# VH-VL binders against o27280, part 323

Target 1, 266 residues: o27280
Amino acid sequence: MDSMNVPEVLEIKRIVEESESVKTFIFSWDFRREVRPGQFVMVWDFRDEKPMSVSLIDPVRSEIGISIRRVGEFTDRVHGLSEGDLLGIRGPYGRGFELMGRDILLVGGGIGMAPLAALADEATARGMRVDALVAARTADELLFLDRLEAAGVNISTCTDDGSCGFKGFAHERLLTLEENHDMAAVCGPEPMMFQVMRILDERDVPAQLSLERYMKCAVGICGQCCLDDTGFRVCAEGPVFWSQELSRVREFGRYRRDPAGRRVPW
Below, E stands for the ipSAE of ESMFold2; O stands for the ipSAE of OpenDDE; V2 stands for 0.75 times the mean of E and O plus 0.25 times the DockQ between their complexes.

## First folded at step 14 (VH-VL)

Design D93 (framework fv_marstacimab; at its last look DockQ between E and O 0.82; V2 from the best seeds 0.00; counts 0 for: pae O 4.6 > 2)
Fold by OpenDDE, look of step 15:
Order: sequence, then C-alpha cells, then structure tokens
Structure D93 (fold): chain C 266 residues (1-266), chain A 118 residues (1-118), chain B 112 residues (1-112)
Amino acid sequence: as target 1 above (266 residues)
Amino acid sequence: EVQLLESGGGLVQPGGSLRLSCAASGFTFRDYAMSWVRQAPGKGLEWVSAISGRGGSTYYADSVKGRFTISRDNSKNTLYLQMNSLRAEDTAVYYCARKSNYGSFDYWGQGTMVTVSS
Amino acid sequence: QSVLTQPPSVSGAPGQRVTISCTGSSSNIGWGYDVHWYQQLPGTAPKLLIYFNTNRPSGVPDRFSGSKSGTSASLAITGLQAEDEADYYCQSYDSSLSGSKVFGGGTKLTVL
C-alpha cells in the first residue's frame, strides 16, 4: 500500500480565521512529499473524510495550509477544533495547476480562491506578474485579500451586492478588464467558471479550471467523481482541467450530481 | 485612433516563404490579443492565427499549423506572420485584426495581398 | 464547408426588413460562445457590425440588430438602404477545432 494513501495524523499548528465561515488550518509538512497548487488532500476527522484544496504551501516554514468553509456537519466539527488538536491527512491527490508565460490571471469565487492563493504564491515567487479577480457574494466573503496583496498580486474585487469593488459577477467584471494574459487559472462556482472560461477562450487566453465534485476514494477507483461522456475522474485526471478538456464535458456548467448521484441542475 | 497597417505581401512561388508585418498604433498593444485573418479572392473570411497580448500563447488553424508562425514585438507595436512552405491555396488578402474584450475583431487593417503562384 | 452556415445571398427592397441566419452547432453557438457580425463593403476590409450577440459598436445604426438562440444566430436589418449592400459574416468560437475562431460562409446582401 502506497504510504500516500494512509492518513497521517497531524497536529493543527495554528488556525487562521479568513472569514466568518472560512478557516485555514496549518500543518507541519514533510516536503519530501511534493505538493502542488491545485491538488487536494483528504481530511479525516476520525468520523468522516472530505477532500480539501491546499491553500498554502510554505517550504520555508515547512507548512501547508488547508482552507475549509463551514457548510455542513463535517466542517462544523472541524471548525470546532483548536490549535493542538489532531486531524488525519492523506494525499496530496489530483492534477495541479501548471504555470506558463509571464503574466497570469487568477479568477476566483468564494472558497475557490483557496487553491488560487497557493498558485499566486508560486507564481510571484517565480517572478511572474499576477492579477487576481476575487469574487464573492459580499465583501465579508472575499478571501485572502491581505495575503495576496502582501505577495504583490494586483487585485480586482467583485461582489454581487457591490459592497466591495465591481458590482456584479466575475465574468461581467472580466469583460471590463482590458488586459490579455498569457494564462488564466479559475476556481469557484461552476456557473461562474463556465462563463469565465467562455470569455477567456474567446480572448485567446489559455485557461485552467479547478472542478469540484463529490470524491470518495481520491484515487480514481470508485467512479463517484466521473464526468459524463468523457470518463474523466475529477480526483485523477483533475481537479484542474484545461479549457479544451472541459469543452468536451457535457455537464460542465450545466448540471451536477448530488450526494446520492442524482443529476441536478446548477 | 486605433490603426493597423499590414505589409510584406507579394508574389511568391510554391514552397517559398514570406513574412508579414502589422504595425499597430493608438492603443496599448500588449493588452490585446492579435489575429491574422485571410480572404481568398472571391471567397469568405478564414481565421489563420492568434497570439496573446504578451505573446506567451499562440493558436493556429489546422490549415496552416506547422507552416505558419505568429509572433509579436510589443516594444515595436508590431505583429508578425512567418509563412513557410506556401501553397497555392494560401493565396489571399491577409488582414491584421485586434481581438476585443468580447472576443470579436473590433479593428482591422486594410490587408496585404499574398499570391502564391508558379 | 464553413462551420457556421449562412445563406449565400439575401435581397430586399429599400425600406424593407431582411434577416441573415447563422447556424452553428453544440461546439460553438450551442456551447454558449458569443456571436459577432461583420460587414464588408465591396473592396474594403471587414468592419465589426455586432459584437457579443446583440451589441452595436459606436457608429452602427440601430436598424442593425443581432440575436442568438440555441445553436443559431441572426442579423436583422430594418429600413434597408442602398449603402447596406455588402457581404455579411457571422463569427464565433468552436471548441472542437482546437480553439478555432470560426466564420460563416458569408452572405451577399443585394438591395434591389
């Protein structure tokens, strides 16, 4: 059995409160095990297990961060934990983001900014220019702004209610930006990603998008995260996909499957 | 005022090479993707190639892939199209076009004629 | 042979309304990609006429209008004028052709 598939019990070193509903849990990490922005880990609270994106990769401090939004029973339990408490972590899994070019655009919505924040750190460390469009329903849900700013990222904000930055959706704000980047990375609500991808394709900007699906095994065997018609497994072939790949995915931006596997519209 | 001016067209034999240029002015060149679109005599428009604003990404129609190379020099506000292994079917007026934020071609040059004939 | 299908020609008398159709598929218009329209007067370069399905650039009269539904788009010209005689092209993006920008075959509009 591959050691990466065995959960390691790790102590929470510290907790960063990103927003009212999002916390980042920091763990010591042995970087002999490589981790890339866009990859995910399986978090085990000794009762249940959920996939979570890596939002911080710090080789200097030998730490990783996992940002978790409070949305259900599992995350409620995790949010109740304190520094010094234990969690099981296995991974990382999946295909992460690739960086290309000199200038990169990040488009993130809500908790989707988690993997993008990690990518921003890598990109800036490589000397790339990073622009980030950070979207949320309201100002208090915008994530990682201070962190991104400190890293030298040029930030544009977008909120549904106009409480911060552009009033409207990310794809609408994107249409008003007069810049053409070498590459884009996108993560957030799938309807947002669909619209953003469309615009980026039309603008000749190569784009990578991180999908979210229900994942159980994380190793491509259970099939729960399979995408219709293509056979793509989000945990194995993804979660990061190129736009060309997603263009073949019928369900992308149109429907999803609920925990029972039923097809439901977005 | 946005201006695009193509040059470099002419007569060339099959198998030959030609390099087109497009001089841009009136806008921040690096902020816009650029494309080449061609039109054979009496025929419709055909997209040929595109390049991102910073030049890090290029795209080609299948009909020219492997033969044409798009590039740009943002310091000179100039777009290029290197055409190798030219064929008779490449005969066309070649337009330089700016890609808008909406993905349309919002500005076009007047075009330069390329004739491939023995 | 064009990915987007247009009628080869349409005609109308001055003052009439004409429509030019642009029929695509699930990999372009049907996917959700936007449609743009261009006018090409005889002996001139193409000019952007409609962008983002329905929008007119500055200088384009409001008698030109665009629409999109399903896998097709349409350009409508009301109050047809002699100066409208030109070739019209629709354009979109097709994901099945390695990210190609695709044009319709063009429609020649004759004002009778």
Scores: ipSAE 0.848, ipTM 0.916, lowest interface PAE 0.7, mean pLDDT 95
Fold by ESMFold2, look of step 16:
Structure D93 (fold): chain C 266 residues (1-266), chain A 118 residues (1-118), chain B 112 residues (1-112)
Amino acid sequence: as target 1 above (266 residues)
Amino acid sequence: EVQLLESGGGLVQPGGSLRLSCAASGFTFRDYAMSWVRQAPGKGLEWVSAISGRGGSTYYADSVKGRFTISRDNSKNTLYLQMNSLRAEDTAVYYCARKSNYGSFDYWGQGTMVTVSS
Amino acid sequence: QSVLTQPPSVSGAPGQRVTISCTGSSSNIGWGYDVHWYQQLPGTAPKLLIYFNTNRPSGVPDRFSGSKSGTSASLAITGLQAEDEADYYCQSYDSSLSGSKVFGGGTKLTVL
């Protein structure tokens, strides 16, 4: 008996340490509940519940992977778990990425590479040429490089401190790339995504960008994930949006909202 | 050196069709988005259509949508514009232009004249 | 009428400074999209003059400069010369649901 709206308690089957601060937790999954790249799940540690990106989708082994960065009390508790421990999972939720054409650019910052790694697997399986621009503050924080390389993805890296690849921000590296693509998929810090969207729009590259917002219900009822000026609900109409949809959103790249609905600068 | 050479312009009656070509050389054609930009006699520049480097996405100005089709043949380094259901207001010089990484049109052809007149 | 507004004409004497404005809206320049400028000499195709708001391509003299602020951009020409007599166009991106590349209406510069 399956239901997307109740948490299913699942055993952590395997943990992959992606970096000092990022782990991928792998669970058995019944793919009658289809999962697509760019969708998210709500992870429940029996005390609190947070949205997390799906980074691995493996129907052959009946597994999903969920990549979680240690940033606060909830994620600290989850990072303290071991294989065999239990978590509640509900979902998947949201609109995933749509692939088009035969050539795709992925632009990911930090943990934003998680849903893009899942998308890269689907794109390469469909025979698309995949280029990825993988960004982080330092070399040690670049995610999924070996996995992407093994999948045949053409990787460019950039780091804020120059420890690997181009020294600078993702959008600055993007300006040095001459090749035009049929589409792009973007996920990372919202200020980075704003700059990347600007460049891609002007290059005539259709782009899909994945947003993060505060969520409670995850099914579009409570209104906590709404965006200014459009009424878009990130959990229902997103988290993946086309750049033209986001161009009407005043808050995108400029501010965020706290749980009480107050505007807070990025 | 980058060269763009348009051809296929001419005189056509309203409701007629023309196909424009743009021969490209001096750069890796498939790596660049391309556009058509037109200029009516004595008037300003108007963007018409764009196509991605690999040809997987296309864009059209509202004034030409449904009537014009942009395409490219990367094996021949050639950009095309199929213009159907032509109207008098389509009369213009049509330029082939290359899209730079910064979003500008960094190279232009010399244009080909299309006259739509009864 | 054009989405980007430019004065229809400007004039200057040799050696003088002129500016050409390009006024947009919150859906184009004001959203944060960049502005590019083109020079069209009489009887010729447009040529890229300024890109990405302020950058000069190789071969464009330092006396041409661009700027962007708010919903507007400006092209400045100092040390005006007779060969600068041309039409000048600004260009940006408009982020409406259908998306489009937009040019200003053009400015005819006359060197007196």
Scores: ipSAE 0.768, ipTM 0.907, lowest interface PAE 1.1, mean pLDDT 89
Fold by ESMFold2-Fast, scan of step 14:
Structure D93 (fold): chain C 266 residues (1-266), chain A 118 residues (1-118), chain B 112 residues (1-112)
Amino acid sequence: as target 1 above (266 residues)
Amino acid sequence: EVQLLESGGGLVQPGGSLRLSCAASGFTFRDYAMSWVRQAPGKGLEWVSAISGRGGSTYYADSVKGRFTISRDNSKNTLYLQMNSLRAEDTAVYYCARKSNYGSFDYWGQGTMVTVSS
Amino acid sequence: QSVLTQPPSVSGAPGQRVTISCTGSSSNIGWGYDVHWYQQLPGTAPKLLIYFNTNRPSGVPDRFSGSKSGTSASLAITGLQAEDEADYYCQSYDSSLSGSKVFGGGTKLTVL
């Protein structure tokens, strides 16, 4: 039960509808395979396998949860499943978030709140003060607000369209939050994370950021990653990185790669 | 009214130690990161050390790593800098400074003079 | 040498415009980190003059303005007055220096 490289076929115990486009799938889990916030699992629907962040870690009920946004053929098939159906789960993989100090700021955009919701649970259980800045395009895309409130988290919201909380982007809202923190954890669209990181760096707040595109590197199936045009190659075990690791990466927050490997703006 | 007042400076021999204090008032001290910035006589500003609001994270300039220790006591609204193994090049006015949410040093104390000499 | 480069001195007559440059690199201003400016009158502590590239604190006259482009920043002072005679420092953040806050070498402004 200590192997993490063999897929196990698990029954979907419960499905929670988080929003129109997001569901959390809950499975019984043997916690002799330790799971930490920030880690991910490979989800296998018996056709394709995709990495998904763990969004719920509940040792008391012996459950884990995986939150999935509907964005393509794989996730559309998984969203069509019901309680009692089976999925293959392999993992956990990657380095999780590290907690330090007495308080933490969580900054999440969209589905990026999923791994941060699990982190919020751990931080509150450790007696840390938790503040969360939850950002989305619209109010109906804000995720986990009820769960965060139930955990005792202090919540600020912002939406691009102004439909809930501050009207604007996460980094603009962050500038109006005066309180300093011992650390921060950030997950969301890469351009958002870049803007948030630089502000936190200047405020003397050490930040950890979770990068979706490096989940494959953590399982050893990704080759070396080229993060700039100078030929410098980084093969990093993600998905969680400290801000100091990302501050040397020219592409972070500015460019992504298309299927042909060409650099394109966000 | 935000006020920062440094104390603890003086004359010390090379290899000696000093502890600087900065008394803060007029704001919620624990909500702000704090720094020490120094200025040698006739020279420019040099950042020395920083500490997060609740003291869980500390930062040091390479020139002082292993010799200086920054700390704070939020119950007393006081910032400290313990300076050990002092060198002649540590001679400077030491300023206590508050870090704003925009990353600037928005308030500064009057400074306290540290002279490392025989 | 300083990581952020400023001219050591600049001078002007009352009523004139002066500009003080702050030149950085790809690890600081060029990375996207913000620039702040401080004024130090003779015998006093530094005072925040411009923050977050372009913003003025309450009480700073609009004769003072900041700008940032590429790897550099500039402080402009219009309508120069005798009381502007001071040392001026730019400050940013450098990712290559253990996450350090970095100051320019300072510029002495003389009002002739």
Scores: ipSAE 0.776, ipTM 0.908, lowest interface PAE 1.1, mean pLDDT 88
ESMFold2, look of step 15: ipSAE 0.746; ipTM 0.897
ESMFold2 (binder alone), look of step 15: mean pLDDT 92; pTM 0.941
ESMFold2 (binder alone), look of step 16: mean pLDDT 92; pTM 0.942
OpenDDE, look of step 16: ipSAE 0.049; ipTM 0.649

Design D94 (framework fv_marstacimab)
Fold by ESMFold2-Fast, scan of step 14:
Formats: sequence, C-alpha cells, structure tokens
Structure D94 (fold): chain C 266 residues (1-266), chain A 118 residues (1-118), chain B 112 residues (1-112)
Amino acid sequence: as target 1 above (266 residues)
Amino acid sequence: EVQLLESGGGLVQPGGSLRLSCAASGFTFRDYAMSWVRQAPGKGLEWVSAISGRGGSTYYADSVKGRFTISRDNSKNTLYLQMNSLRAEDTAVYYCARKSNYGSFDYWGQGTMVTVSS
Amino acid sequence: QSVLTQPPSVSGAPGQRVTISCTGSSSNIGWGYDVHWYQQLPGTAPKLLIYHNTNRPSGVPDRFSGSKSGTSASLAITGLQAEDEADYYCQSYDSSLSGSKVFGGGTKLTVL
C-alpha cells in the first residue's frame, strides 16, 4: 500500500529508558498495517530518516515500540525528544522472523536484543518454550531482562568483562547451555552472530539471523545490495536470513563495507 | 547412564526397504538432536542424517537424500530411519548417535548391520 | 573421497608420542567450525575422545590432547600404551555440503 511509503506523523506516547544509551519510543499503531518481529520502520525527525527495528508489538494496547541506541547526530536528536513530541514513521519493511517447532533459543548482543524482545513476545504467545542468551560488554548494557522475565523467558546472561553472569562472549556461553531447541534467532554484531551460527549449525539447530546493517536495502535506498559469491540481493531478501543462506556468504562475519564499498576487516 | 540401542537391521535386496530404530534412555531425549552415522565394512565413518530435538528440522547427506527419512517419537524415546530404494553401497553398520551441546557425537549405540545384496 | 584428510596409518612404540593430522579447507575447519575426535577400538562403536578442538570428556586421560590452526587440526597422544591401538577419526561441519557433518577418512594407530 501507498500508506506504507509515506511517513505518518505520530506522537511519542511513552519513552522507556532501557540503559544510559538506549531508549524505547512507544507509539499508537493501527494494526491494519501488520507488523511482525524482525521488521523495521523508517524514523524521520524532519531532517534525516533512518531505519530502526521494531522492539515492541502490542496489538492489545494498539502500540509499537522502537528501540534506539545513541550513536550519532540523528540518534542524539531523537534521544533529546520528550513524550508528546512528534516523529515520522514509515513502514513496516523487510521480512520478519518465522517461528517453527516448540522451542526457540534467542541470542542477542547489545541492541540486537531489541528485535528479539518482540520475537520473544510472539513466541511465548504461541506457546513456545523460549530461552534467551543476552550478551553485552558490561552489565549496564544488558537489555530487556525484566521484560523477558515477565514474559516467562528463561534467561542466561554473559558480559565480556564478567560484571554479570558468564564472563566471556555469547558463543562461549552458548557452549555451556545444556538444552537443545527446534530453532534459534540471532541478532547482534556480525562477529558474534558468525560464531553463534557455527555452533548452532553443528548442533543441527536451524537459525535465523538479522543483518541490521542491510535494513536500508529492503526499502531500496542502499548503495550496494549483493552479498559475496552467492549473487544474493540483500535488498530483495533481508534483513532476516536463515543460517543455511549465510553459511555460503564469504563476507558474513569476515569483513564489512565502508562508504566507498571497500572490504574492511571486523 | 546414557544408553542407545539400535535394531531393525538385516539382509535386504536392492530396491528394498528397511526401518531402523534406536531406543534411548538415561537422558531427556527431546532436548538432544540425534543422528545416524554409518560405516561400511572396513571403511570409515559417514554421517547420514540428523533430526532436531523436537523433530521440526531434518537433514540428510546428499547420498541418501530422497531415499531415507529420519523421524523420532519423543513420547517413546525412539529415533527412526526409514530406508527406501536401498543400494549395494548402503551396506554398512548404522549407528545411532546423540549430538552434544558442543556439536560432537557424545554417545553412540553399538550399531545395527544392514546388508543390501541379491 | 573424504572432505577431511587424515593419514591412513601411524605407528609408535610404548611410551612415545604420536600425532594425527586432520586437514580441511575454507568450507569447514578454515570457516571456523570446531573439530572433534573419536576413538574406535577394534569391534566396538566409536567413542568421543576430544570435543571443541581441545576439550576432554570425563574419563579421558591427559595423554590425549587436541589442537586446531588455520584449516587443520591435530590429535596428540603421549605416553603411548597398547590399549591406544585403534582407529581415530576427526569430525567437523562443512557449509558447502548443505550443512553436512563430515568425518576424516580415519587413521589406524598401531602400537608395536
């Protein structure tokens, strides 16, 4: 529909401060436009437009939430807004996560926990058993722990510095978890996702991974939309991919692209 | 004590069918992915098929894809391998193996012999 | 052919050290997938010997150790004993084969 491609000016109903650097902005939403976990919207502050993952989908309250980490000029301006202020929202865009089976493992790193929090809500509503591995550099950067616990999710944490839970990286923590799952969903820094994908592949757990850096490709505003050696066009398929698709991509987890399109190591 | 016990092997003619079973005990069966691994007489190990803990996902080696079907009954703690269109090169001892949380095959059954011969 | 290459045989005297190599490619060990090792005594089922490149299951003596570098892995056995005479298999995962688990061709260890 045309309405999906025109920004709608919405009032910020509520702001939740998730951490020192992350806020969730909550808006009333007309669910005639269906929104699924793993999808994103374009957020317009009347100067710039940026893609942001949907982190809360609440049809009972008719609300969506968008979690934004403060990393630059656009996000600094948005973080300066208050309840009652206006933002332009366009979307949703991209393919969302698919759910299958009875049990799901969520592995989230930093802000990557945002789309997984929305997925946890859908999975628990479907009657699935949900285990979440929440990873961050420090305890203060672990996101959505109270929300996940309230949803009935079984939570494991790890921090690089050991300030909360297991001391180490997400993939190291994953090796100590005893239960298996019908599927997994993974979102976070690509090096983390690559290591986690390897372990899940070896365990025969099908996984979906969200490549947030390619969200612009799904709306046709990215500069380059092709992944290495597969001929796969990210703007046609992303941002969520099955592990089988990503295991054949030489670029995934090895290097990224700079603004000139050059390969840069992680 | 983890135990895996295979059964259902035997002599079958080319083009025939067999169903192998693996009875599991000593662990929560539904929490582990399971695999079938075979070994032809005097040869090495070859992975054949895998199934996720709840049975929602199945995987097959290219050599058996379209002919073999892996399944499980978690209420009976039993793994199955339905083998159709059997060929002489399918002759092997078939092992039931549990996938650990490290991705390794941490427990193996004693195997059941399948002989495809005319 | 095996996707992972092992020498077909290795031999040593009691008390000596032997190493068994497992050579892969960029689609398996070189992609970052872990290597596991199995011991198969004559007439028995395989038994897990080393998992996740370097770790020993409970009951496996310190004489057995694993390592991984680049596209290859190695199993080292020190203080060889007669009971170590067996076939040894490496195993990893290969992304290019539709996500298949792959085994090396096996190495027969002979102890005098």
Scores: ipSAE 0.126, ipTM 0.638, lowest interface PAE 5.5, mean pLDDT 85

Design D95 (framework fv_marstacimab)
Fold by ESMFold2-Fast, scan of step 14:
Structure D95 (fold): chain C 266 residues (1-266), chain A 118 residues (1-118), chain B 112 residues (1-112)
Amino acid sequence: as target 1 above (266 residues)
Amino acid sequence: EVQLLESGGGLVQPGGSLRLSCAASGFTFRDYAMSWVRQAPGKGLEWVSAISGRGGSTYYADSVKGRFTISRDNSKNTLYLQMNSLRAEDTAVYYCARKSNYGSFDYWGQGTMVTVSS
Amino acid sequence: QSVLTQPPSVSGAPGQRVTISCTGSSSNIGWGYDVHWYQQLPGTAPKLLIYENTNRPSGVPDRFSGSKSGTSASLAITGLQAEDEADYYCQSYDSSLSGSKVFGGGTKLTVL
């Protein structure tokens, strides 16, 4: 076993409340261990371990951030922690985003904005023009708007219920945007990502999409991390894939797998 | 009002090179992906190459990869296709086409004829 | 070989209806990519006739309509006129061919 696969116990340095249900936990990090936008870590609360995307990468302050949505017992316990408390962190794992060209479109749904927020920081630091389409069910679930605005990102919003910005889904909003981009990065629910991907393919915009499902095995040999028809392991070869790779996966956008590996329709 | 004007076609020997140009007017050039589409005499349409609005991404049909280079100069509203190592099967009318945001080719130039023969 | 299959020719009399099919596969039309149609009059550049499966650009008569189902699309032309004689091409996107834009082989429409 590699030492990187043993959790390091780190102190929670700062907590940012992103919404009623999402918090970003910030830790000091030794950047001799490289971390790239799109990678994830395993978070251990000394009872259970779950994969979480890295949402902040700040070498100047020597910090990383991990954004966690409250959805169950593990995340509820972690949300109960305070600055000064301890968590175990393993990683980073997975393939990060690649940046190319002069401008980028980010399309994020819900907590999927977390890895895209880290990417936005890198893209703006490289002098790229960044446009972000931030989607959620309701206005209260739109994430990282202040952080993106502070970074100089051009923001469009949409909500299913119309409580902020365009009323509708991300792909419906995307159809009304007339600007072309050199590349795009997409993260959110798979049905959203499927619709967005096909529109971007037709526009000749190369897209990278982040699949966060079934990332339970940090060592890259977990069957639950495999995609149908290709054998790609999300934790080893993902979670970031080019659209052309995903378009060959019959599973993507049509059905998912439960923890036992059975097909479940979207 | 949208206008695309191709130039640079002609007769060239196999193994030779040509550079095609497409002058665009009537729209904000940098906001649109652009493509080259060709048509051999009496044959159908074949997509050749595409370039993103800012020029950071390029795509090529397998038949031209490694031989053709698409580029653009947004300050001059001009699209280019550099064609090297030309073959007889490259003989075609080459159209400059604008790609709409819904994926169609919504405006086309009149085309420029490229003939590759000895 | 064309990735999208069209009949090489169709014909009809003035005032009749004709349909031009475009047959694809699971990697293009069946994947959910849109189908666009182009009209090429003799000696001219192609012109966009139908976009996003069913939509008409400004200036295209409602005699032209498009539809898509499963792995196939169709262009219907009603009330045929002599000036409709042209080549018609369907076009989509194919994920299995490095994400290439793909055209059908074309259909020559004869009115008589």
Scores: ipSAE 0.195, ipTM 0.674, lowest interface PAE 4.9, mean pLDDT 86

Design D96 (framework fv_marstacimab)
Fold by ESMFold2-Fast, scan of step 14:
Structure D96 (fold): chain C 266 residues (1-266), chain A 118 residues (1-118), chain B 112 residues (1-112)
Amino acid sequence: as target 1 above (266 residues)
Amino acid sequence: EVQLLESGGGLVQPGGSLRLSCAASGFTFRDYAMSWVRQAPGKGLEWVSAISGRGGSTYYADSVKGRFTISRDNSKNTLYLQMNSLRAEDTAVYYCARKSNYGSFDYWGQGTMVTVSS
Amino acid sequence: QSVLTQPPSVSGAPGQRVTISCTGSSSNIGWGYDVHWYQQLPGTAPKLLIYYNTDRPSGVPDRFSGSKSGTSASLAITGLQAEDEADYYCQSYDSSLSGSKVFGGGTKLTVL
C-alpha cells in the first residue's frame, strides 16, 4: 500500500470562484507528500473518481488547490459542495513540468491555465522571468489573471471574439510576441496546443505540453491510453511531454481516440 | 539597423580547434534565438547549431554534436561557436543568423571562412 | 542528400514566369511546418525572400510569391529580371531528425 494510491478524505478549506464555470478547491496538504506543477490528483466524491490538475501549490500555507471546470455530472456535483464538505484526494500522479534556463513562456487555453498557474508560482520563486499568454474564447473565460499579476508575471491575453486583448487564437497572438524564451509550457485544447507547438519548434523554443485527455487511467492500469505512433501511455509517461516527442505523433492535434481506440477528428 | 558580423575563421589542420564570434547590433539581442548555418564551397546551406535567447537551450546537427559548442554573451551582444576536433568536411563559410518569430532566418551576417586542411 | 528536394537548376527569359519546387514529406512540410525561402546572389550571404509560406519581408517585390500544399511548397517568380539570377533555397523544420532545421539542396536560376 502506497499512501499515494489510497484516497485521503480532506475537508474543503476554501473555494475560489474563478469564473461562472470554474472553481478552485483548496485543501490543507502535508508536503511530506511531494507535489509539483504539472502533476494531477484523483478527486473522489464517494461515487466517482476523476483526474484533476493541481493549480495551487503553497508550502508556506500548507495548501494545495485543484481547479475544476463544470462539464458533466461529476463536476456538477463537486461544484455543489461548500466549504467544510469532504472530498477524497489520491496522488499526486504523473510527471511534472521541468524548469530550465532563465525565462519561460506559458501558453494556456481555458482551464489549461490551471496547471500553468502553479508552474508560474514555482518559476517566479526560482527567480525566472515569466511571460504568460492567456487565451480563451471570451473575456469571462480568461482564468487566473489577478493571481498571475500578483506573482509578477508579464501577461498577454487573447480571445477568439476580441472581447479582451488580441482578437484571435493563441497561435496568432504568439506570432506577434517578439521575445524568445529558454523554454515554454503549454496547456489547453489539443488543436491549440498543436499550433503553438509547431511555432515554438520553428522558433527554437523547447516546449513541454500537458495532455490531459487520457488521464482517466491514472496509474496506467489498463495500458489502453496511448499515442498512436509511439505507443507510450499518456497517464504513465505523461501527461507532460516535450514537443520533440509529440511532433512525431501523427494523431496529435489532428485526431483523438474514443474509448474503443478509434480515431476521431477534432 | 540589424547587423551581424562574424569573425574568427581561418585555416586550421584536421583535429584542430577554432572559435567563431558574431557581433550583433541594432536589436535587443537577448530576445532572439540565434543560429549558425554553414555552406561548403559550391554546395548548399546546412544548419549547424541554435541557441535560445537567454542561452538556456542549445541544439546541434548530428554532424557536429559532441564537437561544437554554441554559446552567447548577452551583455556583449555576441554569439559564439567553439569548434573542436575539426574535419575536412567542416570546411565552409559559417553564417551567423537570427531566428524570427515566424521561424525564418530573417537576418544573416556576411560569413567567415573556415578551411580545414593539412 | 537533403530531406527537402529542389530541382538543381531552372531557367527563363526576361519577363517570363518560373517556379521552383520544394518537395518534402510527412515529417516536415506534410506535418504542417512552415516553409521559408532564401535568395543568394553570387558572392553574397543568403537573404530572406519569403517567410511563413507566403509572406514577403519589406522590400521584396510582389513578383516573388510562395505557396504550400500537402508535402510540397513552391516559389514563383513572375516578370523575371536579370538581377533575379541567383541560388534559391527552401527551408523548413523536420520532426524526425531530432527537431532539425532543414534546407533544400538549392536551385540555380539562370536568366537566359
Scores: ipSAE 0.714, ipTM 0.882, lowest interface PAE 1.5, mean pLDDT 88

Design D97 (framework fv_marstacimab)
Fold by ESMFold2-Fast, scan of step 14:
Structure D97 (fold): chain C 266 residues (1-266), chain A 118 residues (1-118), chain B 112 residues (1-112)
Amino acid sequence: as target 1 above (266 residues)
Amino acid sequence: EVQLLESGGGLVQPGGSLRLSCAASGFTFRDYAMSWVRQAPGKGLEWVSAISGRGGSTYYADSVKGRFTISRDNSKNTLYLQMNSLRAEDTAVYYCARKSNYGSFDYWGQGTMVTVSS
Amino acid sequence: QSVLTQPPSVSGAPGQRVTISCTGSSSNIGWGYDVHWYQQLPGTAPKLLIYYNTYRPSGVPDRFSGSKSGTSASLAITGLQAEDEADYYCQSYDSSLSGSKVFGGGTKLTVL
């Protein structure tokens, strides 16, 4: 319905270097346009436009932050920008996370910690107990540990190579965490999210999962936003889904779409 | 030693109500999801209801949804099942069971018998 | 009907091997959900026998083993003993039933 929104040109107020490959770009924001954790914006570098999750929501400072990993031509150009440079931002878009209960488990893989960092801030502000399982390939790729610690989050880490915390994958680490939670929120590579969701389902923990690949569908610019054989439209429902909504989607965690829209295995 | 002890069962007429209790000991009760599982005489196991460790999330089998309410009191290490609008097909031994971090029911109580009969 | 299918009975002689199958579908075992097994001796509560497809709780002898492949799981009992007479239940999770933990119909093991 509002898919013709024009990007607002905003100045990069501050850049935080989160790792060798990840930067957070911070902009002044008018919070008369509300932003919720799990929502995204379209970032325009005056050549191309890409969806990015909001990783910082700070009404006190009137700022939002967008964390971007260097993975291709667009993100390489954006990483080359400096404080004072301009980007086009439109949004926010999509369904954000819902909070319920007294405690929450966050499970984030790589850049998937970005929307979960914003969620952690909101959950702690609401008085919830927050536990975070932060996963990455190596210690240098673990994100937001200092920010989560400052917010009072209880942190567990795991790395594929064993360079920090548990040696192994997020779902393997999750099995060694005995504490139950009222809910969970999960964001990261789809194979990781699928394994984590399965375990949380079996533990009686309702989980919300954020699927970045469907962010453009929430803007309403893609008529082909359907999940596998279920035929339901992601553009009205994403990017955040309850595990019950994803549990019958045969594509989730097993297949992705190539640029031509074909199913390919992970 | 983990122990679960059910109580509150008995004979009740169709349409009546009962509240089952399960007293837990030997572990940090609030860290575990809990379930009720029932077994009709001579029949198999049927999962009935589950509750998260802090009590913020509850689940029900379709056969009991709207009639049964699961709850817990972590200060008393006690799990409850409030059963309303009871039917003859609810006749069963009701077991309290602890959900492990692997998703199994790793400890079970001895059960309490609920008989719904006129 | 239960969504996990077990044979209603199985039998063997002392010292023999028996297997108990648990057949599911794409919405449970086939989706990747884990299988657990419970032993119920006559007149007693169920006890966890195998969890997370293959793991044994402390005190369960290695004569009991579990496996999972495709849409099915199996419980194997070797060196069968008289005290193994019991009902055996598989249990998993079904994604087509919101929040649902599902049990097989149970298998009565008789030691002849």
Scores: ipSAE 0.749, ipTM 0.898, lowest interface PAE 1.3, mean pLDDT 88

